# Ledger of designs, part 73: VH-VL binders against o27280

Target 1, 266 residues: o27280
Amino acid sequence: MDSMNVPEVLEIKRIVEESESVKTFIFSWDFRREVRPGQFVMVWDFRDEKPMSVSLIDPVRSEIGISIRRVGEFTDRVHGLSEGDLLGIRGPYGRGFELMGRDILLVGGGIGMAPLAALADEATARGMRVDALVAARTADELLFLDRLEAAGVNISTCTDDGSCGFKGFAHERLLTLEENHDMAAVCGPEPMMFQVMRILDERDVPAQLSLERYMKCAVGICGQCCLDDTGFRVCAEGPVFWSQELSRVREFGRYRRDPAGRRVPW
Below, E stands for the ipSAE of ESMFold2; O stands for the ipSAE of OpenDDE; V2 stands for 0.75 times the mean of E and O plus 0.25 times the DockQ between their complexes.

## First folded at step 3 (VH-VL)

Design p12 (framework fv_bamlanivimab; at its last look DockQ between E and O 0.78; V2 from the best seeds 0.00; counts 0 for: pae E 5.4 > 2)
Fold by OpenDDE, look of step 5:
Structure p12 (fold): chain C 266 residues (1-266), chain A 121 residues (1-121), chain B 107 residues (1-107)
Amino acid sequence: as target 1 above (266 residues)
Amino acid sequence: QVQLVQSGAEVKKPGSSVKVSCKASGGTFSDYAISWVRQAPGQGLEWMGRIIPIFDTANYAQKFQGRVTITADKSTSTAYMELSSLRSEDTAVYYCARSTYDFGSGYMDVWGQGTAVTVSS
Amino acid sequence: DIQMTQSPSSLSASVGDRVTITCRASQSISDYLSWYQQKPGKAPKLLIYKASSLQSGVPSRFSGSGSGTDFTLTITSLQPEDFATYYCQQSYSTPWTFGQGTKVEIK
């Protein structure tokens, strides 16, 4: 535990190709170091370091999985790695999801499904009913359907182009669903989360949402991930927030800050 | 009219495998899930597993995991159930049944006619 | 797994009788409960879904009620064609499970 902030060099045990742009890297994990769905780790490729959500937590096999979408130079390099290659991992960090009730709704968009997949595993293991609304631009971008189905998760899909399931956005699909849930967990594009949160609030469904911000230190020191008005640090107070907390965050769903600290619209 | 038509009766030896087919007609195959339910002689109904063809994903009852494989061919609108390592207690009528796969969709509104599988030495 | 227990296992009734079959889940299944009718040598037929929704084409003499753990199938006036075995099924969580069945026989 004393070395939590020191990257451990870990060997990639397996690589799962989730989609054309997403891979899950699996590592051996000492579960004396607790990890919760919704928490993130800092992945170090010995050149750069990026925060990544944990998408798999397997105490039986003593493994964790990190799903990474190829979106830039860092992820391009990581995607070029093979089984047996090394990465530096430090963490986990942040506040993870809390499970409550019996029936939970997961709403995920794109890579946002990563932490939700881990949450789904835990929820189902606890005997909870899990409904998962999985959103993506196209059918081939829908993530973790195999895992979810195998776990007994009830899946509803929506795609922007209608190639699979409901044609439209997650919040639009959600409006058509009549099922009630004790809580919801949401992760995806912030505009999606913003709309989904509004709907869930109107329905009095407690919701937790996982935010993505530029993180540098992951330990609440540098302030790069601070949210306007509240001073919330996504790496320390988050990345999982309750909807009531996010209601106080003016920038939520509207803009984020880039590495230079400038406001960048979503 | 939507209907599911299953393959014919099977007689198998213990230790062998059986593969039953279920062809859907009169509707959209990809909009639904296909479950397999069996019924031993004089017994009740037992859910074995389900496939969602559009996702090409399946889940199984724990009892059958490792021994059952459910697949689907969207091009032919046909679902398959393969059960391996057959035992005498696997003697039953096997049904395929259609359901939607969205939330709250666990009711099977269309059933195949059933396929009798007899396992005997 | 969620266990479904039907009561009674069998009953005898006459045409015109009101028949009530109960189904109890080992845990709450909300309204994710379906009722099926099965005649000898035939596949089950869906009667009720979501505890109380009547399947299209099913006579109105059939009705379902209940939520949570206790559910009821009611036939207001038994018809000759209604002598069969009835099953409840939960779809709250996998694996889906059925009750042991209730055989409705002619008195």
Scores: ipSAE 0.877, ipTM 0.932, lowest interface PAE 0.6, mean pLDDT 95
Fold by ESMFold2-Fast, scan of step 3:
Structure p12 (fold): chain C 266 residues (1-266), chain A 121 residues (1-121), chain B 107 residues (1-107)
Amino acid sequence: as target 1 above (266 residues)
Amino acid sequence: QVQLVQSGAEVKKPGSSVKVSCKASGGTFSDYAISWVRQAPGQGLEWMGRIIPIFDTANYAQKFQGRVTITADKSTSTAYMELSSLRSEDTAVYYCARSTYDFGSGYMDVWGQGTAVTVSS
Amino acid sequence: DIQMTQSPSSLSASVGDRVTITCRASQSISDYLSWYQQKPGKAPKLLIYKASSLQSGVPSRFSGSGSGTDFTLTITSLQPEDFATYYCQQSYSTPWTFGQGTKVEIK
């Protein structure tokens, strides 16, 4: 357990450019420390530490991958690194996705496809049918289409501007699809996840949603990422939650809290 | 209604490559996946792979991985299947066929007329 | 890969007969199964998709049923134009795979 709270300094083995703003950093990993889709690690650049979802889990090659979108000072520095450079990795943390049934629907928005790509690999390896609805603002922000297609995943896309596939939002696309699934996994912007959850609930499809919120962490996991009504800690009890759990959380899909604790609408 | 029109018959020597085309007529195939299915004389149907042109990505049956390349030119609504290192066992009629790439749409509702490829010395 | 096995490989029938062809998948494919008809020298023609949905323009004497691993194509009151080879195909997962075919011949 202690080894999970101490960063291991790892060499960047390979970098995959997923888009202009997203890169996947690949590291050798000792799978004596199991890592599951839906879990996250703390990435340390020897100055700051940030949580990142695991997007590739490959026991055959003994590799993990971490996909990072360029959104601020920390991620700008990490994006400036090259193969052979070093990063600290601590973890994994959180509970992962659970798989059940014969078929699964994945609904991902933007970088939310990262943990879902790892889940797709596990689901296909188990012989499940995987359908993925991949959503983004524009075609150039759609992620992992090549990897999903190569894995045998059935893909549907939607973009806000109509540049690739359905013109509109993920929940609007989902309403035009007649397919039903044994389960679903959803990750992306919280307003998207809320709308998708409501549709899946009406269709009696059990759904797991990955809640990636603003995190404040001390040394180790200190429960700084709480949902208001339940007291759930995202880094300890999440980030993956069943839809029945989230339907009881008043703030889900409606507002968040900034670093000062103020309510901010989505 | 969209039709798929394929290039004409080919006779090739062992070790060479063949490239078959499939053009959408009466519409585009940007909203569709294009599969390639072959049939050797007196044999059944064998799926080789597909391309989703808007993603510019292809998926291949393992048996053909490394020898087959499926591409598409969106400007001309034309898909291509190139098979290299030809052997006599590759003698077959090659079909292109469309499906949507959405969930549950792996059935092929429009087929090309077929292209006979004969591999002989 | 998912293996598709048809039964019988061939059958002889007369006009007006009821013909039944079966298809078995090596694992559950839900209802992601299609049936095609192929006549000599022609491309296959889609008859049935999603196990039981009749393709537009296909005569109502054709019907499909089944789910999971066992599927059936039925032709009620066989017509002269129905003498052909029939194939099942799974689209549950790639690579998509076909049965070996069932040839329906004149008695």
Scores: ipSAE 0.487, ipTM 0.742, lowest interface PAE 2.6, mean pLDDT 86
Fold by ESMFold2, look of step 5:
Structure p12 (fold): chain C 266 residues (1-266), chain A 121 residues (1-121), chain B 107 residues (1-107)
Amino acid sequence: as target 1 above (266 residues)
Amino acid sequence: QVQLVQSGAEVKKPGSSVKVSCKASGGTFSDYAISWVRQAPGQGLEWMGRIIPIFDTANYAQKFQGRVTITADKSTSTAYMELSSLRSEDTAVYYCARSTYDFGSGYMDVWGQGTAVTVSS
Amino acid sequence: DIQMTQSPSSLSASVGDRVTITCRASQSISDYLSWYQQKPGKAPKLLIYKASSLQSGVPSRFSGSGSGTDFTLTITSLQPEDFATYYCQQSYSTPWTFGQGTKVEIK
């Protein structure tokens, strides 16, 4: 733990509406506190504090962006805020993605594209080829397509209802796509990530996957973010794990836990 | 069988603009990436940019950024390329071409017939 | 930008000859390379995609090989209709770029 665990109160500089249910909140940021794609921050609305993925990392403009899906009371309140309003931010926390090779595959489902959009910016800036499989239930829920295209990312889409791109699940589309990537980064619904991980493992593609779990302390001492059987703490050893680390985790892809620690199906 | 049909030849004065159309028939238009490629007399091929109609967003070669606008109208299965501030070195044949957008396959398997644009004072 | 350099710029050959055209990328492009044929007054025609895959309807005397930075188009038995200019093109990253072309003349 370090002294930078104290929340800093920051002004919302801009709000970008990514979809009907997703907004990106942009803040000025002092990059002496380095931020890596795949890391998260704790967002404090002066009542509750929740972990949120960083989706934009822009040292040139001294900005970070945090993408938030409206799914409950906390996120409803945050979505009701305007530019100029205040939020507390602490972090960043966790292990981010590591880049290797020249060709990276991104596989993102829904809001899971948020950390992958940040990674895509870094990868393209390094001159890597970036291929992204972007998945959602409907076309209206596909996130960051314009931003990815502008960055030179090569996009394939899939939607459950077939309204854009391949009709079906991300792993089904992945089976029909090229197999020549040096690494992959995956983030989205855990059942999707499990299926995608199996395919990538069979293809011998090194993969990193980003997990979500309930968090309270963000530094690994409260135990709320632990994975069964390994004791891995999502906030400390993750949220990004290599596929080989996750292959030893019994709960991955099988169930999740609510804030009280109870098993619930995905 | 997909076919691309372009608008006819144009003669333009320096400083004006030109808008070339590219109408697709056959296949599903939103499954295309439509590129624009030009060829000056006696010269090679030069990629100008592309649009993927399902995104409504175009990617441009930096050389043309700010002067070219590529758009698509899904309802008419037509792509457009507009080049502004024309000068004599913009005299060329302008082609539209399609490719699959899946991970930028990037091979252009169907080409329009070309549109000759002459810029002279 | 990824520069594509073709060689030779021009060649003259007889019907039945084996000809080879090379294309070098300024950085690795994996197998994201295509070859096109263009006859005077006509649009380019795709011959080879993904470095070595033959487009449907293209005669089997055409073949492509290579990966990374060095690529080759081979015509194993040159025919009179093969008089044309040939271009390579990378689709690894935008902007997509072409080689400068190789003009094949029949003696």
Scores: ipSAE 0.083, ipTM 0.634, lowest interface PAE 5.4, mean pLDDT 86
OpenDDE, second read of step 4: ipSAE 0.861; ipTM 0.923
ESMFold2 (binder alone), look of step 5: mean pLDDT 92; pTM 0.947

Design p13 (framework fv_bamlanivimab)
Fold by ESMFold2-Fast, scan of step 3:
Structure p13 (fold): chain C 266 residues (1-266), chain A 121 residues (1-121), chain B 107 residues (1-107)
Amino acid sequence: as target 1 above (266 residues)
Amino acid sequence: QVQLVQSGAEVKKPGSSVKVSCKASGGTFSDYAISWVRQAPGQGLEWMGRIIPIFDTANYAQKFQGRVTITADKSTSTAYMELSSLRSEDTAVYYCARSTYDFGSGYMDVWGQGTAVTVSS
Amino acid sequence: DIQMTQSPSSLSASVGDRVTITCRASQSISDYLSWYQQKPGKAPKLLIYAASSLQSGVPSRFSGSGSGTDFTLTITSLQPEDFATYYCQQSYDTPWTFGQGTKVEIK
């Protein structure tokens, strides 16, 4: 029980290059310690720890995968590692996605497709019909298309610049999709998620949204961590939230908090 | 004050189904999640699932997936739990209980009185 | 599923004693923990929610503490009406799960 709060030193079994900036690191995993889509782990390179969503959950091969986008010193160091090198993994942590109904819509932006790829695997394994709207700034930043196709997912794409699929934003593409769904799961930049949530709410489609920026709060690493106006503590409730819960949060999609707790616009 | 009132005791044969009702009196029904929790004789509490009536969506414990159906009728403020393919080990007291579905909820502040379901040949 | 383990499984105490019951989760559940009291033949009664918040109408001798994986229910001055079984429950992830229970018997 305390074991999930102690990092395990694991060997990188395989690395998949998802794009120029994203790699998935695959580890052997003992599934006596359960992990679910929407949960995250703390990745430790023996200097720093960072939270990363679990993007692959494969009990048949006894593997998990963690997808990491290169954006700073920590991620640059991790991207420099090779198969056979070691990383510390602690977790899993956080509240994962709940699956319900028969038909699910996944809406992912950029690296936000990582936890949704794991969810797609679980949903298809349960016999659900899965439609995925995969959004990115450019075609080169669309993630997991081959994996989703192999899983039998019905894929729609959009890019801001029109280099692949619909030219425009995720919510603009969603407006052109007519299929009804029992549930949706959304992960990506908060402005994208806010617009998508509004459309799904008008269609009476219940949605779960992942606020990955607060993954550390779910582990209890921050002192006071809450969504403004509601008084809810993200470390207690996150990172996955129902759209009805988020509809009561005034800052969702409009503002974020800096490390000092001040409002800053997106 | 809000109360949850459950239907009366049931005696069922193996292989049959049972449908237990839970009626809310006073207060708003749609603002709350309704969970079903059972307790076999001399045993602890076991969560079966919940419904959020406003979404008309239910979640189930995997152990009961495929055998349990939880529904709600908003017009009568009544939740239902139907359990099929009954076995002797389904003999238990079945409780309904409410919680808010806002952040950090999931605590059950109002409970029904319980419905005894006995499965015997 | 998240496993909840209570200790002890049972205890005997005298009126006026301080009683401590612990609950351990198999993974971090933040403060999504509630404590319930159940008397024979009755439905459970909520005592504590969000690990440490006292439910309205519950005597102040009951208190909860803890976060993450380790939680405690304390009764500071046990009364005769406190004879009961106590359960912890997590609502962090579905299925919601309960501890096995702790039976408190008055000497």
Scores: ipSAE 0.000, ipTM 0.399, lowest interface PAE 15.6, mean pLDDT 82

Design p14 (framework fv_bamlanivimab)
Fold by ESMFold2-Fast, scan of step 3:
Structure p14 (fold): chain C 266 residues (1-266), chain A 121 residues (1-121), chain B 107 residues (1-107)
Amino acid sequence: as target 1 above (266 residues)
Amino acid sequence: QVQLVQSGAEVKKPGSSVKVSCKASGGTFSDYAISWVRQAPGQGLEWMGRIIPIFDTANYAQKFQGRVTITADKSTSTAYMELSSLRSEDTAVYYCARSTYDFGSGYMDVWGQGTAVTVSS
Amino acid sequence: DIQMTQSPSSLSASVGDRVTITCRASQSISDYLSWYQQKPGKAPKLLIYAASSLQSGVPSRFSGSGSGTDFTLTITSLQPEDFATYYCQQSYSTPLTFGQGTKVEIK
């Protein structure tokens, strides 16, 4: 609806410190404006506007949560805010995840667990069984384990350095796990998602992957809206894509675009 | 070598609360979840809930939701289960047990000795 | 909640017998099934996890099999210390649920 395109100035109701570098900002939300897991909002600090995935959807409390990693000037400013301070929010935008079947595998890397945490809540509320593979560089960067456990999710962890769970990468852990799922949802660094997608494709598990770099395309900022080799309109379709579509994209997992639109290897 | 040591037997009146402790001895519970399972006299095993002490997060069976609270104190390697609004049918032996939280999680490889809780007028 | 049903509820056996206990889940639970042994007045002891994996220290006469909805625990050549109650348990979905138990009694 039209209210999605106008920034609403909202008070920060609560801030949850998820890790040293990640905070979840919680706002009151009128659920007459539907929000689905996998969608994002534009967050405006009255100077710059950035897309952020919705990580909490709570109709009972009439709240949404937005999880933000500290990675630059904008996010540093937002991390400096306190409960009671104001942010502009517009949206939601983009396609949400689609749920099918009885059981789902979630594979999340770092902040990529944020939209998957919201999806886990919906999947469990629908009576699905949820397995989550949560990956990070170190134990301190594993996110949302508490929320996933509270939701009844079966959790497996892996860290690059072995500080928690399996020592290695998400795709290496996935290779040691053999269980059929009706579908999967994957979100994290693109190289991780590429490797995971290949394994799931080999196992004939349909997967949806969230490409956060395409969130701006979904709101009509079209500098990088066309995926190489596909010729389709990414800004109308993202940020969530089925693995079948991404397997035909030569750039997925191999290179990215910088702010000027130039190819850069991962 | 790792043992879970529980607090002693309790006799409680209906409507009161009981808090049972479970301490890891000869090791730590920090890398595991702690489950609570009860058994009424002559009956089977009933899972109440669990906590992952590292993350201080608990998950409960719906039957006990609103009446049970599971907590952990990592500094003393002790987990607690508090059950409120006690009824005579809450008379049971309460066990804590160490479980994994990874895929295939929920198998309980080390168990406490049990705490008898009797609810009577 | 996932219902776990064991069969039989009790059985009588002699030392040296082969004992089979079955467990059925109300829905598919893959291989997220464990078996426990409980002796009178004692805490349960884990025997099998992931449907077929033998817990360290458990005698090889115990074995588990099955996947999906149907599972079995087998004790080959029953020993005197094996007279106990046996429980299956699913960890596929919370709440974790146990079967009603199977009492193995001396004949």
Scores: ipSAE 0.007, ipTM 0.502, lowest interface PAE 8.6, mean pLDDT 84

Design p15 (framework fv_bamlanivimab)
Fold by ESMFold2-Fast, scan of step 3:
Structure p15 (fold): chain C 266 residues (1-266), chain A 121 residues (1-121), chain B 107 residues (1-107)
Amino acid sequence: as target 1 above (266 residues)
Amino acid sequence: QVQLVQSGAEVKKPGSSVKVSCKASGGTFSDYAISWVRQAPGQGLEWMGRIIPIFDTANYAQKFQGRVTITADKSTSTAYMELSSLRSEDTAVYYCARSTYDFGSGYMDVWGQGTAVTVSS
Amino acid sequence: DIQMTQSPSSLSASVGDRVTITCRASQSISDYLSWYQQKPGKAPKLLIYAASSLQSGVPSRFSGSGSGTDFTLTITSLQPEDFATYYCQQSYSTPYTFGQGTKVEIK
């Protein structure tokens, strides 16, 4: 690819059905172009383009994976594709996660486990101890449990309805876990991330949080995805931010932006 | 092979504004970010900000926030840096430089020749 | 902001000498570090990117190493044209920041 800003048309090599609503699309990748956990790519179906986090980084097989939840017209069309079909991919873009220390905590909600699964692979390959708190509304929405187990990750689960593991929200489960960690990485709905960040801050655990949902505003359209008082643009300066940066953002955990840039409560 | 060509030297009075241009030739302008870096006489390099022309997105170092505006015209492959409310401390050589815009690839492989801006009463 | 500190601020060396310049980041920047050479009156020139990758057209006597917070630029056999100031730069996070520079003076 002559330009990272021109989509390269790639063949879908393999599709993994992660749940009723989530699929991972796997492509051959030239690892002369570095890609890191926490970065995203633009996926083009020849009609629309959307940012998607990289959920698998496998240099041994020369493969990259992109996990996509079915939430609208674009993702419905992509879910209808088969192995051998083509998609346009450009990137990677954004800041990825930074690994620190020896013991790390991952806290993921729903599809937010996708970039954290890639991070778990890198952390375990580096010999780090990885604890993962995997949260979802129901058991069927818990993602990557088999992959995390195969990687040697220590898994805790919680569901809002109690269908698997602890009955309750991620931050409520986290309060019952008292193990020390050198860092944490968090990805999921902003209200969940806000509550988790507060607990980690009280415990003096530095945390990195991924704000993936704002990427679509920053890439392919003008810089409307600013973070409140800080002026950050998620795709240019994120999507991964340290908790100290987000603690100063009035909007984080309380408001989101609609397509017109208006504040809407979570 | 791409080159970045900057506008000529300027002498400005305190309180005025200066707008420096940086024209790309021989390469694909839209594949790159354009940074602006200044250097005061006898001093080191200071990053002011960058623009990613394809996204029309610019970000700035806090020191220059509110005084600097970086823009790009894709039709002419030209980036601009406008600095307002000029002070004597703004006397410097101003460089444009290109990089890719993906994570970690902010190294600058092609530089303009520099534009000397002198602020004097 | 990430602070970049170079050592030494200046040095004097003879043609043929091995020169080592260090750069320290105030926080981990992985390998997202570049080295630039600036000759008097000219724009900077990229020498090394990604801590250790030699830019096309740069003589092989230049090399870079390091990761995390500590980085080194080495010139194995100093030449007269290597009289210059050298800068490190992090591209891990904006604002991009440069070290204060190391001036290499040929005796």
Scores: ipSAE 0.000, ipTM 0.399, lowest interface PAE 17.1, mean pLDDT 83

Design p16 (framework fv_bamlanivimab)
Fold by ESMFold2-Fast, scan of step 3:
Structure p16 (fold): chain C 266 residues (1-266), chain A 121 residues (1-121), chain B 107 residues (1-107)
Amino acid sequence: as target 1 above (266 residues)
Amino acid sequence: QVQLVQSGAEVKKPGSSVKVSCKASGGTFSDYAISWVRQAPGQGLEWMGRIIPIFDTANYAQKFQGRVTITADKSTSTAYMELSSLRSEDTAVYYCARGTYDFGSGYMDVWGQGTAVTVSS
Amino acid sequence: DIQMTQSPSSLSASVGDRVTITCRASQSISDYLSWYQQKPGKAPKLLIYAASSLQSGVPSRFSGSGSGTDFTLTITSLQPEDFATYYCQQSYSTPWTFGQGTKVEIK
């Protein structure tokens, strides 16, 4: 008798326009069902469902937020919704980030900043020093900068085209930073995460990385996705993994799977 | 050729419970949700809840929460609806109906013949 | 809860008539609307699902249209077996809700 297998129908309380392609949908939430940064929910528009990371966790206001990037038919329909409309939410699923030490580095690429924004809120509330490296292709795709700044996070930015901050990739910017951290959390495109992981590994900084690889079904009606060498199931044992776990995965950062299951280079 | 066959009419006293069965024959059971819909004499249709056997999950309309229990036995392809603390207002015909559970189709294409439940005395 | 309102509540018609029944949702339900026919003493029968899709075995004189909040069931050339009560139902969000019904009676 697990209510997590049936979506709760929730009213969209607020919508925040994060960028031209990203919106955060905010819902009232009963925190008897605990939610941790790094967990995800299944969002159901009463036609299709997709996994989305939780980007805001606010027990004081009894709210959660889910940030959605417009990339296909499902997300385009959801972006057409207004405050007062309804969505089904099932979950949360997955294991969240673990916090340790006194300081943390966040490295986020694009929409990968969504789960890291929720983590930043928790880390700052615990009194940790938080440094964030926020990366995107262009300045208008940098996400959550105002929210991170308001939380007291030390921010550096990086854009591929140089339109804001360092010109280049996240790992290139990271190489110019000399500060050591007790831990790091990383979320973004897999090639970016692989390069960042290697640098952090050389610096002896333990990192957690969030992978949202292909997920068929969270309710057991079909198979679940796995990592190649380790056998971890992203929806059950992930999406957050320690860098030591991922260093054993031969495909990480090198190959992805297409819809037919074939290995394709990044 | 799927048919839903319900148990026979019941006459119950106020405060008692009733358990109605709904057996699927001639088709698959696990691929669908089974809903329960009631209709009081001369009134319209009221959805009570559903069970999705493959997920082993039931959900209910708030009005019936705490009084209704919907279960399913996949081995016998039989769904059950139990309603407790019966009142005269619960006098109705109770229907089971097969519906889709995947992402908002929600149509009910096969219906049982109905079970009359009368609460009196 | 989403409220479903039908109009008219009843109508009188003759065999061969074109009958139109309207259903209005209190909020947008996209195309998550079904129409059912119920005859006295019998279970409801599905006619239309997804606002406009005709259920297998249902005569082509039945059709559905609409999206969002306003929906219509049309019966072209009414037949004797079509005198019944018709219900719309939303499956956009739980709890599922029905309209109050439209009774189609002989003139």
Scores: ipSAE 0.000, ipTM 0.381, lowest interface PAE 19.3, mean pLDDT 82

